# VHH binders against Uncharacterized protein YNL108C, part 6

Target 1, 262 residues: Uncharacterized protein YNL108C, of Saccharomyces cerevisiae (p53929)
Amino acid sequence: AIENIYIARHGYRSNWLPKGPYPPPPTGIDNDVPLSEHGVEQAHELANYISKLDVKPEMIFSSPFYRCLETSKPTVEALKIPLYVDRGVGEWYKPDRPIIPEPATHEVMSKFFPSMISPDWEPSIIPSNKGETEEDIFERCHKFWPVFIDRVERKFPNVKTIMIVTHAATKSALGMNLLKFSSAKEPIDNKGTFIRNGSCAIDKFELVKGENESIPFEEREWKLTMNGNTSFLTNGEEMNWTFMNAFEAGSDADIKARRAAE

## First folded at step 2 (VHH)

Design d06 (framework vhh_7d4b_2)
Fold by ESMFold2-Fast, scan of step 2:
Structure d06 (fold): chain B 262 residues (1-262), chain A 122 residues (1-122)
Amino acid sequence: as target 1 above (262 residues)
Amino acid sequence: QVQLVESGGGVVQPGRSLRLSCAASGRTFSSYAMGWYRQAPGKQRELVASISWSGGSTNYADSVKGRFTISRDNSKNTMYLQMNSLKPEDTAVYYCAAEPYYSGYTYLYDYWGQGTQVTVSS
C-alpha cells in the first residue's frame, strides 16, 4: 500500500523573469515554458534535499509539461528512480482562455529527456480540452486519486513512497482532495492555514489508516506533514499561488499583476 | 518568422458557406497556436475561433458555435475556417493570427495576416 506521497510544484519559469525576450519553449508548444536558470538551480536544490530525507520517493509521476519534467530531472538522476508521465496531474487552464494548451506527445518529450521517461503508463484522467472551472479541476483531482492509487499499487505492489511533480492549482486540488475537503478554497485548519505553492515547494502526505491494498481509497486517511516546504531553497518561497488569485497560476497575467502591485 | 496570408473571402448570400484559408510561411507552422479574429465596421476586433498546435483543442465564440469549424493541416502549413449558415452579422474583415512561442503570452496572438473581407448580403 502507498504510505507516503510527496507533491512538488515545478521550479521558477523562464517567463517569470522581469524582462524579456523570453526563451522559446523547447517543444514550440504554447505555454510549454521551460525553467529559468534560477528554476534549474531550485530543481537541483530540491533533488539535494530529497536525497537527504530518511524516506525517499521510489518513483516520480510528472505532468507532461516541460517545466515539470525539467524540475524532476535532477531528482531522477540523484536517486536513479523511474519517472512516468500522467496527464491527470497536468496544468489548469480556465475555459475562457482563447486556446487550451495541449501537452507534448511521449515521442516529443523523449527527444528532450532521453532515457528519463518510462513507457507503459496510461493517463489516470485526461484534463478537458475546453478548459476547466475551479470546480472542474477539483473534480478532476477527486477522480484521479482512486484510479491512480489502484493502478500504482497493482503495478508496483512493493512501492511505499511516490512523488508527484505538478503545478500550483493541481497541487492544491490534489492535496485538498487527499485530505477529504470539498473545496480547494478551504483552510486546512482552524488557524486559516492554506497549502503553500511556491516554486519547487514540496508537500508530504503520510498515511494514517488504510495500509492494506484491499482497503478502498475513500476509506484511507492522510495527514499533511510537510506543507509547501521551501526551507532548502537558497531564496526560500517564491511565486506562491492560491485559488484566491484572479489569474491562472504562473501565467503572464498573474506575473504582470504581481509586478504592477509592487 | 511566421508570415500569414489569408484567402477565401468574398460576397455571399445569407445561409451560404465560405471556407477561409490561412497559409503560413517562414518558420515552423506546426509549433504555433492559431486563431481567427474578425472586425466589423465600427466595432472592436473579436476572437472567432482558435486551435492548438496539434489541432486537439479548439475554442469558438458563442455567436459562431455550431456554424463555424476551425481546422489545420500541418503538412500543408495551412489553417482553415469553414463558415456555414452565414448571417449578415458575420460581415467583417477576418484576420488569421499565430501566437509565436517567443511572446511569452498564451492569451495573445502576436503575428497577424493582412485580413480578408467577408460580406454577407441580401
Scores: ipSAE 0.000, ipTM 0.202, lowest interface PAE 16.5, mean pLDDT 85

Design d07 (framework vhh_7d4b_2)
Fold by ESMFold2-Fast, scan of step 2:
Structure d07 (fold): chain B 262 residues (1-262), chain A 121 residues (1-121)
Amino acid sequence: as target 1 above (262 residues)
Amino acid sequence: QVQLVESGGGVVQPGRSLRLSCAASGFTFSSYYMGWYRQAPGKQRELVASISGSGYSTNYADSVKGRFTISRDNSKNTMYLQMNSLKPEDTAVYYCATRWSYGSGYEYDYWGQGTQVTVSS
């Protein structure tokens, strides 16, 4: 049974840099933005941090977007663990967006990340091609977990620790569902604490062990023991995002609004 | 097969305007980021402006910001560059492009043939 789940946000995006112009995404796909050089450095710092943990991930499940694969690469190389792509942990796009980006195919991703992406993993859930409301992405992550964990435990019965590499909104929705909240906008405690979503921030969720060894996923209890940790990054927490923001996380509109507020 | 065809170039006096068009075929146009590049004699090709598949996000080189506007019509598979207040320094061959690659071994750089823009008195 899975006992530990790490969830990390991708590193600093190239379109977050102060000065353009920015080259088109490597895949040519809308919003399939790569990391900046700074983001690549953050990804290496994350890998170094993970390599020193007592409990290390045994495999990674990444969003299909270039930035998440790029963020995962240093950890894959440092730990020599397999990486699978699951569209179910992909990016959040609002329904009012004219076109919802479709991520690159396995063939295309494998050309950019040779020998990194393991075959033979079907998406646990596919995000709507019409976009998602805040309620929709929360529900996607709610449906994702039991399907995903069952498939992981069936295929890899000896694995106890996994890592998911994803996006800010998806990271919050996944975590809040693990903690059995009804909304991504609730604090996680009575002190007003929220899940932190800086670039390359990492959460840790640990299974609360009960008397039953064969508890269905829906009945399992999880505790958050690491909340958006960025202590290992040279520049600390950057680009924190919550569902209180009106913009898609890390979008050009989000970046423009942040700069206007400076 | 991916094809990009530029049109709308010409010879104009400083301060005038031109509108470039890029007709695209052979791929799902609305799903891909597009860009306008230019190359002046003896200089390297440089990115002028880029636009996301939806048209929601645009980006411009500092040298053209406020003067040029990039847009697209996904129903016509066409991207445009509206060039206002043209300067002699804007003289170049203008190329539309999609799927610019950062990585070795990825050969999905698609370019048009280019259209000449000359700004002279």
Scores: ipSAE 0.000, ipTM 0.341, lowest interface PAE 12.5, mean pLDDT 87

Design d08 (framework vhh_7d4b_2)
Fold by ESMFold2-Fast, scan of step 2:
Structure d08 (fold): chain B 262 residues (1-262), chain A 122 residues (1-122)
Amino acid sequence: as target 1 above (262 residues)
Amino acid sequence: QVQLVESGGGVVQPGRSLRLSCAASGSTFSIYAMGWYRQAPGKQRELVASITRGGSTYNYADSVKGRFTISRDNSKNTMYLQMNSLKPEDTAVYYCAAGIYWESGYYSYDYWGQGTQVTVSS
């Protein structure tokens, strides 16, 4: 039964650098961008941090997007743990986006990340190919959790700690659903605190009720014990995104707005 | 395990400067996020500023932005708070804090110094 869940955002994207030229997506898929060299450095710092934690993840579930697989790679190598891809923790795309990218297949991902991706995992939920409203992504994550946790606990009954590597919007929606909020736009406390989603930021959720793993997901209670932790990164928190932002996380419009504010 | 010792406090007149130091001993300093807190007479403890293990600064209190600067030197296992343009309202006991975990929107600091008194009076 699962007692600890880490959720991390991917590292700094190559298209977030102030000036190109930017590398094309290795897979040729729209928006399937790789990390910058800085992002790779962040991924190594994340792996080093995780390797020193008292409670370490026993397996990783990653978004199928290249940046999330690339972010996961140093941790997989440091801990020698399995990685599975679950489309259910994939990127959020608004319905008005001209193209809703379909992520790479297992075959294609395995060509770029040989011997890293375990084949024995089916998606817990598949995001709409028509895009998602803010309500849709929140509902996707609401439906994701009971299916996902049940499948993990059935397939890996002795596993207590897992890590999910995903995207800013999905990380917020997953966490807010785990905490039983009704929206990703609510603060988590009476001080106006939101889940923080810097590049390579990591959350930790702990099961509150000890031996309640036989209780259905809907009845379990979780506590947030790390919120978007970036204390281990040389440059600290970068590229924080919340649903209060006007543009999709890491989009060209998002980056232009951030640069204009500087 | 880490132990923290503050120094540099004292009594100064308004408009002057002080630099506080926090020396860490015990375990590896570079794995900790660090922060300065203060508690004024009759008030709740408040976060003054935070610094990551790599030296990035964040969470400056609105009342100290532009006047105070937090920094660290990992080679000396020391964190600093440079306090410029001091005001009577800055009078407080200043605490050094260190931690790895972050909880509920605030860094969970597991280790605390004993505090150093800063008094700003005419």
Scores: ipSAE 0.000, ipTM 0.119, lowest interface PAE 19.2, mean pLDDT 84

Design d09 (framework vhh_7d4b_2)
Fold by ESMFold2-Fast, scan of step 2:
Structure d09 (fold): chain B 262 residues (1-262), chain A 123 residues (1-123)
Amino acid sequence: as target 1 above (262 residues)
Amino acid sequence: QVQLVESGGGVVQPGRSLRLSCAASGFTFSSYAMGWYRQAPGKQRELVASIYSGGSTTNYADSVKGRFTISRDNSKNTMYLQMNSLKPEDTAVYYCARTYYPWSGTKYEMDYWGQGTQVTVSS
């Protein structure tokens, strides 16, 4: 049974730099933007940090978006672990967005990340191609967990620790569902603490042992032991996002608002 | 608002050393990659060395590897270029620059430049 789940946000995006022009997506797909050089360095710092943990991930499940694959690459190389793509941990797009991007196919992703992406994994859930409300993304992650973990435990019965590489909104929705909250807008404790979602921030969820270790995944209890940890990054926490923000994580509107607040 | 000011240039004999400094203001220095460029007489402006925002990653032109060292002090908003074993072919105006548009890998486009500082290596 799975005992440890790491969930990390991708690194700093190329289009988050204060001035353009910005590089076009390598895949040609709308919003499939690569990391900045800063983001690539954050990904290496994340890999170095993970390589020094007592409990290391045994495999990675990544969003199909280029930035998440790019973020995962240094960890794959450092730990020599398999990586699978699961569309169920993909990016959140609102229904009023003019284009809801369809992520790259396995063939296209493999051209950019040769020998990194394992082919034998079907999506646990496919995000709506018409966008998602805040309630929709939360419900997607609610439905994702039991399907995903059952498949992981059936295919890899000896695996105890996994890592998911995803996006800010998805990371919050996944974590809040794992902790059995009803909304991503709730604090996780009575002190007003929220899940932190800086670029390359990493959460750790540990199975509560005892009464939980022998029951079906959906009935297991989890504890958050790392909350959006960025202590290992040279620049610390950057681009934190929560569902309390007025704009989508990393969108042009989000970046413009952050710049205006400086 | 963004200001980059170079200092430390001068005239030196071959084999000597110089340290260039670049003082930055008007932006969050620790969030940007920085570089040193030079323009020799009759040549295009070329990258000499670059340093990542945290200082963990550095890149050097082949002609200066082993002789020059780039560093930064984010607490002082300052970048440095230590130039050892200077050669006449190192004669150029040296510019510090902030990353305009980084690509994945080691290449950057620069959005702000200092005014430059002259380095002359002659007998």
Scores: ipSAE 0.000, ipTM 0.125, lowest interface PAE 16.9, mean pLDDT 85

Design d10 (framework vhh_7d4b_2)
Fold by ESMFold2-Fast, scan of step 2:
Structure d10 (fold): chain B 262 residues (1-262), chain A 121 residues (1-121)
Amino acid sequence: as target 1 above (262 residues)
Amino acid sequence: QVQLVESGGGVVQPGRSLRLSCAASGFTFSDYAMGWYRQAPGKQRELVASISSGGSRTNYADSVKGRFTISRDNSKNTMYLQMNSLKPEDTAVYYCAAKYYWGSSYYPEYWGQGTQVTVSS
């Protein structure tokens, strides 16, 4: 059974810099923005950190968005592990957004990340092309886990440690579902602690109960042992995001509200 | 209101066939994988067969492979289990169940109330 799950947020986006103009997305797809130079540096720092862990990921499952693939690249190169794309850990877009971007195809992604992306993985869930409410993305991640873990354990029975590279809202929803909460807006303890989602922040979840495949996912117990860790980054935590503000992560509204609160 | 309603159960002699139906309502049937579970007296409930949301993939318990066939008709919101070459060991209450995905060994979200199948001479 899977014993360790790392979940990391992508690095600093090119369109988060204080001054534009910003480069267009390499794929031409709306919101498929690349990392800034700073974000690339964060991705390398993350890879260096992971390379020094006692328990290393044996494979990566990435969101199909350019920023998540770009964030994953230094770790793939450092550890020489396979990377699969799973649309089920893709970005959150609200239903009132004029266009819900369709992520790049395998062919297009492979053009920008040659020899990095394994073709042998089908999406565990496909996010609605009409957008998602906060309840919808929480439910998507709730449904994602049992399908995803069953498929990983069936295809890779000897794998114990995986890493998911995703987005702030998705990272929170995935983690809160692993901890068996009913909402992404609940604190994880009686001290008011929330999952931290800085750029290139990494969580670690460890299996406490349910180590064999005969135990259903919903009966397994997980412990959060690393919460949005950014201690290895030169500039520490940046661009933390929570569902408390209800803005799309990394949007102009999110950036303005977040900076105003500082 | 989610409902799964089984029908087609009954008493049958060994070697004969029976077809179970499960009528679904209250959710988008075509988005859900479906399965049949059974529970014999004094035994735990076990998965017998499952089918993906689009019907292209199926899985069967070893005890029923080659004898049972699961199918679905999304236009009618109905799932079926064709049971051939029935044996006394197949005697159980049969439950239809809905999962968001097929192929998972994890418990379904929605359950029917069950239909009795008795194979006796």
Scores: ipSAE 0.000, ipTM 0.118, lowest interface PAE 18.6, mean pLDDT 86

Design d12 (framework vhh_7d4b_2)
Fold by ESMFold2-Fast, scan of step 2:
Structure d12 (fold): chain B 262 residues (1-262), chain A 122 residues (1-122)
Amino acid sequence: as target 1 above (262 residues)
Amino acid sequence: QVQLVESGGGVVQPGRSLRLSCAASGFTFSSYAMGWYRQAPGKQRELVASISSGGSTTNYADSVKGRFTISRDNSKNTMYLQMNSLKPEDTAVYYCAVQYRWYSTGYQYDYWGQGTQVTVSS
């Protein structure tokens, strides 16, 4: 049975730099932006940190977006573990966004990340091509977990530790669902703590109840033991995002609002 | 639904010309900057030429400057790329794109057509 789940946000995006010009997406797909040079450095720092943990991930499940694959690459190389793409942990796009991007195919991703992406993994859930409300993405992650965990445990019965590389909103929705909350806008404790989502921040969830794989997902209990950890990054926490924000995580509007707050 | 349909590609000998067209629908064409991108095997998609919403400002990649001319007809929702003095290194799939971008802090969205193949061979 799965006993440990790491969930990490991608590194610093190229379009988050204060001044352009910004590179076009390598895949040519709307919003499929690459990491900045700083983001690549963060991804290497994340890989170094993970390589020194006592409990290491045995495989990675990544969002299909270029930034998440790029963030995963140093960890794949350091640990020599397989990486699978699951569209179910893809980015959140609001319904009023002008274009809802469709992510790159396995063939296209493999051209940019040769020998990294394992075949033969079907998406656990496919995000709506019409965008998602806050309720919709929370529900997507609610539906994702039982399908995903069942498939992982059936295909890889000896695996105990996995890592998911995803986006800020998805990371929060996944974590809050795993902890059995009804909304991504709730604090996780009585002290007003929220899940932290800095660039390359990593969460760790540990199984407390349900170690027998025969126990249905709905009866399992998880504990958050790392909350958006960025202690291993040279610049610490950057670009934290929560559902209290009015804007899509890492969007140009989000960045403009952050600069106005300075 | 945003739709971009490229046409005009083909196989030509070096030194010849081709004119690509992009027919756009599903958005207010006259309000958005447009561009032509290309992708050769094993390479990233690169910007070839761009044109402002009103057509008054154009930009070109250094590799095509002086040979290619981008234009648009907002009354027909169509953008064009006139390609002169074609070279083997111009061989690529050419994509029409609508650009929803500000370079500093604005929106950055690109939507692509299906592409049209241009092959320059001797």
Scores: ipSAE 0.000, ipTM 0.108, lowest interface PAE 20.7, mean pLDDT 85

Design d13 (framework vhh_7d4b_2)
Fold by ESMFold2-Fast, scan of step 2:
Structure d13 (fold): chain B 262 residues (1-262), chain A 121 residues (1-121)
Amino acid sequence: as target 1 above (262 residues)
Amino acid sequence: QVQLVESGGGVVQPGRSLRLSCAASGFTFSTYWMGWYRQAPGKQRELVASISSSGSYTNYADSVKGRFTISRDNSKNTMYLQMNSLKPEDTAVYYCAAHLPYSYRSEYDYWGQGTQVTVSS
């Protein structure tokens, strides 16, 4: 059974830089933006950090978006572990968004990341092509977990540690569901703490070990032992996002609001 | 106001039993992990037993396995430790503790004042 789950946010996006011109998405897909040079450096720092951990991931499940694949690449290379794409951990887009991007196909992703992406994984859940409310993405992640964990454990019965590479909103919704909260907007403690979602921040969730370690996901209890850890990054925490923000994580509106708040 | 109040300690002869209770208030008990710790004079505080928020997972120190049973009643905001076959080495102050679902910040742990358990002739 899975005992450890790492969940990381992608690195700093190219469109987060203060001045353009911004490179067009390599895939041609709306909002499928690549990392900035700074984001690539963060991805290498994350890989170096993971390589020094006592408990290392044995495989990665990544969002299909370019930035998440770029973020995963240095860790794949450092640890020589397989990477699968699961659309179920893809980006959050609001229903009022003019275009809800359809992510790149396996064929297209493999063109940009040759020999990195395993073809032997079906999405555990597919995000709505009409966008998602805050309730919708929380429910997507709620439904994702039991399907995903069952499939991982059936296909890889000896694997104990996995890593998910995803986006800020999805990372929060996944973590809050693992901790059995009812909303992504709840604090995780009585001190008002939220899951931290800086670029390349990494969470660690550990299975509570007891007499019933091999039970269905719905009955398992998890503890959060790293909350959005960025201590290994040269610039520390950047671009933290929570559901208390008014804008989609990393959108132009989000970036403009952050700069105004400085 | 957060409070954890222990009761049920006392003085007993070896081989006897005691049942400790911990009454919690001021926080959402059902979402917290609970544990019993003990500390003898001049020794470090050690974990005796812990129980998950739902009660489905329990852990015990090797020295108490088979003798002690931890349980909780979320409807009463209370945790228990049933201590059977008590030994002189079980003599200590027993502390009730509440832990957040995550363990990386011990400063958010809540602790009771402790209850004395003495096992002697």
Scores: ipSAE 0.000, ipTM 0.152, lowest interface PAE 14.6, mean pLDDT 86

Design d14 (framework vhh_7d4b_2)
Fold by ESMFold2-Fast, scan of step 2:
Structure d14 (fold): chain B 262 residues (1-262), chain A 122 residues (1-122)
Amino acid sequence: as target 1 above (262 residues)
Amino acid sequence: QVQLVESGGGVVQPGRSLRLSCAASGFIFSSYAMGWYRQAPGKQRELVASITSGGYTTNYADSVKGRFTISRDNSKNTMYLQMNSLKPEDTAVYYCAKGEWYLSGRYYSDYWGQGTQVTVSS
C-alpha cells in the first residue's frame, strides 16, 4: 500500500518575470508556458533536496503542462525514477475563461522530453474542457484519489512512495481531499493555516491508517507532515497562492495584482 | 448548491425509537464522509455519530453507543440515524453534516442542514 505521497508545485513561470515579451510556449499551446531560468534553478534545488531525503519518491506522476514536466526533469535525472503523465492532476481553469487549454498529447510532450515520459499510463480523470468552479476542481481531485491509488497499487504493488508534480490550485485540492476536508478553502488546523503553494514548494503526506489491502482507499487516514516546504530554495517561498486569492494562480491578472502591491 | 435536508424528528416518550433521515444533493454523496451532530439548549454542538464514504467505518459518542446506529444508502444519497432507547438527555436539535478530515486526530464538518428537533419527554 502507498505510505508516502509528495505533492509539489511547478517552478517559477517565464511569464511571471517583470517584463516581456515572453517567448511563445514551446508546444504552441495557449498557457503551456515554460519555466523561467529562475524556475529551472528552483527545479534543480528541489531535485537536490529530494535526493537528500530519507524517504525518496520511487516514481513521479506529472501534470501534462510543460512547466510541470520541466520541474520534474531534474528529479527524474537525479533519482533515475520513472515519470508518468496523468491529466487528472492538470491545471485549474475557471469556467468564465474564454478558452480552456487542452494540454499536449503524449507524442508532443515526448518530443520535448525525450526518454523521460512513460507511455503506459492512462489519465485517472480528465478535467472538464468547459472549465471548473472551485467546487468542480475539488470534486475532480476527490474522484481522482481512489481511482489513481487503486491503479498505482495494482500496477506497482511494491511501491510505497510517490510524487505528484502539479499546480497551485490542484495541489491544494489534492491535499485537502487526502486529509478528507470538504472544501479547498478550509484551514487545516485551528490556527488558520492553509496549504502553502510557493513555486517548487513540496508537501508530504504520510499514511497513518490503512496499510492493509483490505481497507479501501476512502477509509485510509493521512497526516500532512510537510506543508509547502521551500526551505531548500535560495529565494525561499515565492508566488504563494491559495483559493483565497482573487485570480487564477499564475494568470496575467494574478501577476498584475502582485506587481501593483510591490 | 450543496443541500442537506433532515427529517424524522418528533416528540416521544422515554424508551421509544426514532429514525432520522438526511437527504443530500449538490455533491457526490458516495465520496464524502457524513455525520450527525446535536445541540441541546445552552450547550455546544457535539458529534453523535459518523460514517465513512463507503460505510465501512462508523464512530459514536460514548453517550449513544449501543443505542444509536448510523447507516447510509449511497444509491439514494441518504444517511440515517436509528435512535433506540431514547432518554430525556437525547433531547436536542439533530444536524446532518458533510465532510470529515483527519489531522492530529481532529474532525471537521461543514454544510449543516436546518436540523430536526427531537424531544424526549413524558
Scores: ipSAE 0.000, ipTM 0.126, lowest interface PAE 17.3, mean pLDDT 85

Design d16 (framework vhh_7d4b_2)
Fold by ESMFold2-Fast, scan of step 2:
Structure d16 (fold): chain B 262 residues (1-262), chain A 123 residues (1-123)
Amino acid sequence: as target 1 above (262 residues)
Amino acid sequence: QVQLVESGGGVVQPGRSLRLSCAASGRTFSYYAMGWYRQAPGKQRELVASISSGGSTTNYADSVKGRFTISRDNSKNTMYLQMNSLKPEDTAVYYCAADTYYWKSGSYTFDYWGQGTQVTVSS
């Protein structure tokens, strides 16, 4: 049974740099933006950090977006673990966005990341192609967990530790669902603490052990033992995002607002 | 964020049974560990029974083991306490409680409370 779940946000995006022109997406897909050189450095620092942990992930489940696959690559190489793509941990797009991008196919992703992506994994849930409200993405992550965990444990019965590589909004919604909260906008304690979502930030969730050793996901209790940890990054926490932000994480509007506030 | 309403209290003779219900507002009841506390006049609140979010793990105070049974129906947003073989010492106000914080503690810290329902066991 799964005892440890790491959830990490992708590294610093190329379009977050102060000045363009920005490289076009390698896949040609809207918003399928690659990491900056700085983001690649963060991904290597994340891999180095993970390689020194006492409890290491045994496999990675990544969003299909280029930035998440690129973030995962150094960890896959350092640990020699399999990586699967699950569309269920993909990016959040609001319904009023002009285009809701369809992510790259397995064949396209495999051309950019040869020998990295395992072919034998069906999506646990597929995000709406019409976008999602804040309630919709929270509900997607609520539905994701029991399907996902059941499939992981059936296919890999001896695996205890997994890692998910995803996006800021999805990371918050996944974590808040694991902690059994009612929305992604609630603090996790009585001191106003929120899940931290800096670029390459990593959470750790540990199963609370009870008297019954084999229980369905809905009955499991989890504790958060790392909250968006960025202590291993040379530049620390960058680009933190929460659902209290006015704009989609990493969007042009979000970047413009952050620059205006500085 | 959760409101809890107790019902089912009353006056009964020793040896009889009562079933308490706790109805929770909101769509997130299934996420919360729940418990029943009681408080007799002049005494501290005592945890009587607790149940995990999915219902698989239950715990009871030694004073009620074998007599009381806690259960929940997440489809109805309701938790129950079946109280059998009631004794005068069970006389108290019974409070429903929810634990919404899991970020650190392996034990429950109940942070939302109902208003209570009176249970009186007397001849």
Scores: ipSAE 0.000, ipTM 0.132, lowest interface PAE 17.3, mean pLDDT 85

